# VH-VL binders against Protein broad-minded (TBC1D32), part 8

Target 1, 124 residues: Protein broad-minded (TBC1D32), of Homo sapiens (Human) (q96nh3r1119to1242)
Amino acid sequence: GIHPVYFCSTHYIEMLLKAELPLVFSAFHMSGFAPSQICLQWITQCFWNYLDWIEICHYIATCVFLGPDYQVYICIAVFKHLQQDILQHTQTQDLQVFLKEEALHGFRVSDYFEYMEILEQNYR

## First folded at step 16 (VH-VL)

Design m6 (from g1 with light chain W94Y)
Fold by ESMFold2, fold request of step 23:
Structure m6 (fold): chain C 124 residues (1-124), chain A 121 residues (1-121), chain B 106 residues (1-106)
Amino acid sequence: as target 1 above (124 residues)
Amino acid sequence: QLQLQESGPGLVKPSETLSLTCTVSGGSISSSNYYWSWIRQPPGKGLEWIGSIYYKGWTYYNPSLKSRVTISVDTSKNQFSLKLSSVTAADTAVYYCARLPIYGSYYFDYWGQGTLVTVSS
Amino acid sequence: EIVLTQSPATLSLSPGERATLSCRASQSVSSYLAWYQQKPGQAPRLLIYDASNRATGIPARFSGSGSGTDFTLTISSLEPEDFAVYYCQQYSRYLTFGGGTKVEIK
């Protein structure tokens, strides 16, 4: 069998989310849901069913040309994009359904390139 | 310095609603840095987190209690409140209000002195 | 839900002795664990956060260790004021407390 390249990225996702989006991070844990679990689902599926084809291509290109750590930075950017939706769904108690079953409407990788560059500069 | 003080009736009849208020002094409840929490401890027993509230009204509840609990905030009075419906003798406990930082680790850094609420008729 | 089991329930020791208190989680909580001290008639006081970091103002004789499911609080040399009940608390999924360990004078 094969070992996932991002086995340790669960810890890294938690650390970055705590530093960058502490209100979102706290909302996940106060709702009994670890944010790294949805990130692993997104990454292992290459965001299939979450992004349209053009955005999947942007995701793949970003990771190929800028490095595999951008898989984590894109997840943090998605949480930043969805911040208000995540906070709302903790109140309606359907956060896992929302994150696992809904497309990431309105998210474009290109809208977050500068943010992800800042993440790389600050945390790498 | 920051102080939290519980207030409310010490005796509640079975099937009624337990209602408590926590008054925050020496700091603002409207801080974006904190949740405001209720924890209880039955006499001689352990601690149980009931729930927490953010000053904008966002709530997080212990799933074992969520069907009976309501936490609310009144920023103009610098207060937050607990209501626990349909109480039984099992709800007899010391009730604490406490502050929970959003940044860092989720431990309770400031506690009220606690107030005993007895459920009996 | 994550259950925290503390052992022993009671630890009878004399001043100057080392106390070792255990907290075991039913599933991994990573390092998201805090320890509290509670004296009679008082609210709990934070001792340790993130498994091993002493809170501000806590004496060096208190130390925490562990990760995942197994955690330990150690008091290297008991002082008279250390005879109290100690609770662990996890914050990985919701917030839950252990049942406590009472440290009492032999």
Scores: ipSAE 0.581, ipTM 0.843, lowest interface PAE 2.0, mean pLDDT 89
Fold by OpenDDE, look of step 16:
Structure m6 (fold): chain C 124 residues (1-124), chain A 121 residues (1-121), chain B 106 residues (1-106)
Amino acid sequence: as target 1 above (124 residues)
Amino acid sequence: QLQLQESGPGLVKPSETLSLTCTVSGGSISSSNYYWSWIRQPPGKGLEWIGSIYYKGWTYYNPSLKSRVTISVDTSKNQFSLKLSSVTAADTAVYYCARLPIYGSYYFDYWGQGTLVTVSS
Amino acid sequence: EIVLTQSPATLSLSPGERATLSCRASQSVSSYLAWYQQKPGQAPRLLIYDASNRATGIPARFSGSGSGTDFTLTISSLEPEDFAVYYCQQYSRYLTFGGGTKVEIK
């Protein structure tokens, strides 16, 4: 079974992604896997394999100071950052591999603070 | 009103490539709100999703058919097409094209009338 | 892959009777479930989406319920034109259809 915290996060991720990035959301469903699975992978690993140390620190600090729901907001922000790549990898049929194995190049937590604040206002 | 119409040969020989085209009228295929999909139904059997395409060319295929399926879109003609290679008798079916909304629910709201494609020597 | 199992395979009823069709998913599909009606020689027609939302133009006698793995399509009072094959379809992972339930006249 999934831990209650993860369960809530899963639904929250799905809801937010559907609302904020419907094209990305559809890409996941049409590719046969849930975006929340990727997010949970990121969160569980604290983005260790995906972000550099500085950005990991930013991620942790953000979640500690602004609240645990920012784990979800950051995931949504990452998907926003990767939107074009996600959609392009649907053509090559390697979306899952891309998301599981590739680092999040160019993603800066600080670049998405405003966006995450908007998410907080709209969904918290 | 939106209409979809399948066209192509109704007979294909084994090992050849099945080729169909769906012509969309009453609406633009270059809509950001929809995928354009192919579904097939063998005689007397159920429905099987083949694949879907976004007007920008992004494709999604049924894993069971992925290796043999190619879906393309021609926005200038308001059409999208299906190619299924290396066909066998198992590919005999009524082939439907359909519209699939992107935002929210992924059901098929508009369907073509379907075209029977028989694979036979 | 998510497999949808519909039951019964055939449902024999008379006009005016209540029809209850089941669709079970091999794993949770949340509410990402649609129902279609197909008459002979015709393309499927969308009846229900998101498990319980009736599509435009669909009579009120059609209703859908359920979430997760168990879904039900109910026809409160069968009309002669309701005798057809009904399919469920999930859109949680890829797109798959159930095997269908044939509602036939007794």
Scores: ipSAE 0.764, ipTM 0.903, lowest interface PAE 0.6, mean pLDDT 94
Fold by ESMFold2, look of step 16:
Structure m6 (fold): chain C 124 residues (1-124), chain A 121 residues (1-121), chain B 106 residues (1-106)
Amino acid sequence: as target 1 above (124 residues)
Amino acid sequence: QLQLQESGPGLVKPSETLSLTCTVSGGSISSSNYYWSWIRQPPGKGLEWIGSIYYKGWTYYNPSLKSRVTISVDTSKNQFSLKLSSVTAADTAVYYCARLPIYGSYYFDYWGQGTLVTVSS
Amino acid sequence: EIVLTQSPATLSLSPGERATLSCRASQSVSSYLAWYQQKPGQAPRLLIYDASNRATGIPARFSGSGSGTDFTLTISSLEPEDFAVYYCQQYSRYLTFGGGTKVEIK
């Protein structure tokens, strides 16, 4: 599998999330939950049990051919996709369960390629 | 220019509900840039964040107080409010309302003057 | 929950002396730490944010340093108006304050 640099991943995730999705970023911190924890779980499992098999293949191919930083960009894209669900769950204290144990219904890597290219251009 | 002003009863009986209102002037409470917050300080002791609210009604509470606290917002009056239920003497404190930026660092940049609320028979 | 421990509880110094105040977090807060000054009968005033950045209008004698779990507020030469209580606040997980350090005149 793909091996993120641990130290770079936590800081980089925080920095990008704060810049790109500040309301989501603030909601995580105001709810006492670190977004990097779930991102590491998703990445180390290659999104197994979170994405359909064909989407897992898209994830792997994207990271292999476009570079390992796309692991982080895909996580930011997932947060963008789930933004309203995240904001609702921060009100109930079940955000950690939602993100750790639920499938990412409706997320497709291909729907966010343009967004991730913009992230690469702006933050590389 | 921006000012926050606490108002409400200064004396509350045990087991009742403490109710405070913060009136915002010189700025709009209906801003996507800020949370609106309550902080308290018991006499001679440190500060405790109670909770914060986004103008759309989304609330975030200190977990130690969550079961007893309700924060609400009334955008038409440019106000937000605190209710703390089942109070005891331990809830005697100076209560502050304060503004918390969403974009940037999460420090309180504007504070009210504070109002002392005493819980006593 | 992240606990902030400030030390010493009281720091007795004379005007012109250097004050060094400590804030220790029970877990890493990265650089998500602010310092406040509070004078009697007043609301707290922001001094330092993100561990080391002075807020607007704060004199250069105030400086902050540290990252992770150990943070320091330094007042290079105490002025009469600097005798007050100082609080640290973290914003990594929830919002919590330290217990305070009272800087008092010797």
Scores: ipSAE 0.403, ipTM 0.796, lowest interface PAE 3.3, mean pLDDT 87
Fold by ESMFold2, fold request of step 23:
Structure m6 (fold): chain C 124 residues (1-124), chain A 121 residues (1-121), chain B 106 residues (1-106)
Amino acid sequence: as target 1 above (124 residues)
Amino acid sequence: QLQLQESGPGLVKPSETLSLTCTVSGGSISSSNYYWSWIRQPPGKGLEWIGSIYYKGWTYYNPSLKSRVTISVDTSKNQFSLKLSSVTAADTAVYYCARLPIYGSYYFDYWGQGTLVTVSS
Amino acid sequence: EIVLTQSPATLSLSPGERATLSCRASQSVSSYLAWYQQKPGQAPRLLIYDASNRATGIPARFSGSGSGTDFTLTISSLEPEDFAVYYCQQYSRYLTFGGGTKVEIK
């Protein structure tokens, strides 16, 4: 989207993904694909064309009211949601198509609020 | 004490398939903590990662070789294998099997002794 | 794909001297870089991981530094067993090795 958009560090995304989902993290890197690159694409576009309108509103509200680090926690939650699909698509070699076109249709921010609160407690 | 040992033919004819097996002892190949990998080194030259396998059968290949490489795992024998098809003299190398941790950093912490495979008619 | 360029190709030094080995990446690898030592007829041995962390059992005379594209392995005072070939390896995107630096007796 347009505003508000929050800046985040690729290092922080990589660090948290490695700690929380090491098998997903390794699968991305062993496939020649840096997971922080897709996260930055999601964040800079405010998940436009990835999430439906209601979930974009939840994402923005979460980041505005709970803090900008929630941009990262939402990305980690998305990877947790998609863990098995990501691992499958590294083997069928269509991971970028999957992440761009199919992946997030079922993701709901509200399903992961408790998880993101735990991430904040553990890594803030 | 973990040990990796390569086995297979030392001589392969051009256009045939190079086949090697790595036997893991002193540890289990069915670990969720490791990839099992093949690396090669042509005589007098540097190292090249060929590919890696997770015990559930998930593979990751060097893109320069992936059209010719198959890595497989046999958990019942605690072994993993390399097949490299359509070999030429350029595939003459010492072949190593090695362990790659999933947690932490992606360096090879244990290596086999290496086996020389010569491609010659 | 990421290319690692090691320099110099050969480093001729005497025991007791300081060795400085360079590894440059064609694009950033962050700190995802390891160093290995290889002696003739042997498999490589891990020295350094994550650019600067010594592996288990590696003497303190070995140190690594750098991040991004520019990395250095330093051997503060060469011992006779340190004359070998040294390789860097990145693990940011796939796994690739540098061409090596041979450290030999002058």
Scores: ipSAE 0.571, ipTM 0.840, lowest interface PAE 2.0, mean pLDDT 88
Fold by OpenDDE, fold request of step 23:
Structure m6 (fold): chain C 124 residues (1-124), chain A 121 residues (1-121), chain B 106 residues (1-106)
Amino acid sequence: as target 1 above (124 residues)
Amino acid sequence: QLQLQESGPGLVKPSETLSLTCTVSGGSISSSNYYWSWIRQPPGKGLEWIGSIYYKGWTYYNPSLKSRVTISVDTSKNQFSLKLSSVTAADTAVYYCARLPIYGSYYFDYWGQGTLVTVSS
Amino acid sequence: EIVLTQSPATLSLSPGERATLSCRASQSVSSYLAWYQQKPGQAPRLLIYDASNRATGIPARFSGSGSGTDFTLTISSLEPEDFAVYYCQQYSRYLTFGGGTKVEIK
């Protein structure tokens, strides 16, 4: 079975994504796969092969010092960063491949600290 | 009031491409709040979602039809279209165009009257 | 693919009676479920969205309930115009419809 922590995270991701990035949310649901599947892949791999080493360190440090909920907030921030690309790849019908195979170019954890703090305040 | 109207040939030969157009009136296709969708219903059977398109050209297709379906949008004409290639008798159905809200709830709130397309030699 | 199974296939009732229609999903769709009514020769009409919200202009006798995998459409007291086919539709992953329940006059 699915671990309770994963279950809670799945619903939390769904809720936040629906509220914060409705177009991205719709892109996932209309494409038949869950955002949590991608988030789980990122988190399980600690964003290896997706972020450069410096950003991975920032990710880990953020989660250690600010709490495990920031794993979800970082995922939302990444989706925000990728929003235009995500939507573009719905047109080319390769959204899933894009999200699973390509690196998160240009994403900086530090650029989204304020955004993540807002998420924490609004959804914690 | 929003109205959707399907148009196109009611008869298509096997292996040819089914082509339909939906004309939207009383509202703009270029709304950021909606997808524009095609749904079909074979005679005496249930409903099947074909696909949806956002006004910027982002498309979503039913996996079972993806390889044969192309949906496009023409914002200048306030229309969107359906092309279904390599049709067979199984593609005989009433084809509906419909509006689909995109912000959290993806139900079809406005429908066209539907147009029957028969695949026959 | 999420499969929606509606039961019963046919429901025979008299005007004034209570109708209870079931829609079961093969996996959880949360509350992402809609109900439609379709009369012969007409396009479907939206009745319920998000499992329990009545669409604009829908009479109070129509109500939806449920979450996850089990959903119910209830018509508290059937009117003559309510005899039709009813479809459920999920929008959790892709968009799929149930097979429909025909509510016919007994």
Scores: ipSAE 0.813, ipTM 0.918, lowest interface PAE 0.6, mean pLDDT 94

Design m6 (from g1 with light chain W94Y)
Fold by OpenDDE, fold request of step 23:
Structure m6 (fold): chain C 124 residues (1-124), chain A 121 residues (1-121), chain B 106 residues (1-106)
Amino acid sequence: as target 1 above (124 residues)
Amino acid sequence: QLQLQESGPGLVKPSETLSLTCTVSGGSISSSNYYWSWIRQPPGKGLEWIGSIYYKGWTYYNPSLKSRVTISVDTSKNQFSLKLSSVTAADTAVYYCARLPIYGSYYFDYWGQGTLVTVSS
Amino acid sequence: EIVLTQSPATLSLSPGERATLSCRASQSVSSYLAWYQQKPGQAPRLLIYDASNRATGIPARFSGSGSGTDFTLTISSLEPEDFAVYYCQQYSRYLTFGGGTKVEIK
């Protein structure tokens, strides 16, 4: 079996993604991908090689000061940031490569603080 | 009421490209609420999803067919099409077009009547 | 790929009897499962979605249950028009169908 924390996070990600970003949600499922797998990769690596050092520090600080649930909220925020690119990469059939191997260009944790607060309020 | 109708050649030679078109009436393909899909069924066998397309051109394919499948959409004609290259006898089937809602539940609620495509020399 | 195995392959029953059809997934599909009915020469008709939600216009005698890997379609009392082939379909990863169960008259 999978770890309970991972299991809860997986369902939480699924729920939030379905509600907040339905097109991204559909993109994952219809492409045979699990959003949680991508999120787990990001989280376990602390977004190393995905975000620059400053944003990694912001990520860590956010999780430390606001709580571990913000790991999930940041993932949702990243998906929101990448929404258009995700959908375009379904057309080019390279979504997996895009999500696993490319940096999150232009993503700023600070740009999504308000959004993440809303997520916390609505889904905590 | 929404109607889907498949059209195209009923006979294709091996190694050629199967080409079908689905014409949608009673509703717009440019709806943001639906995907448009192709499903096939070999004679006496089960169903197989081929792929789906969003009206903006985003496509999703069955991985077993991805290398040979191209689905496209023509919003001006309210149609979407299927191309399956390098066909063999195994591609003989009734081909259905269908609608797939974007509600977080990806089932097929409206279907065409299906068109038989036979691959034979 | 998620494989759906339906059992039995054929179910022989009489009108008025209860039909129980099984669909097993090779891995968890949560509740992302639909059921279809198909009669000869016709396109499939949606019966159930999200494992247990009855589609619009579907009689109450049809019901779906289950989650994860094991799912069941139940027809409480078979009507003559219910003799057909039934397919399950998952939409957790890609879209795949089961092999079908034929419900035939005894």
Scores: ipSAE 0.835, ipTM 0.925, lowest interface PAE 0.6, mean pLDDT 94

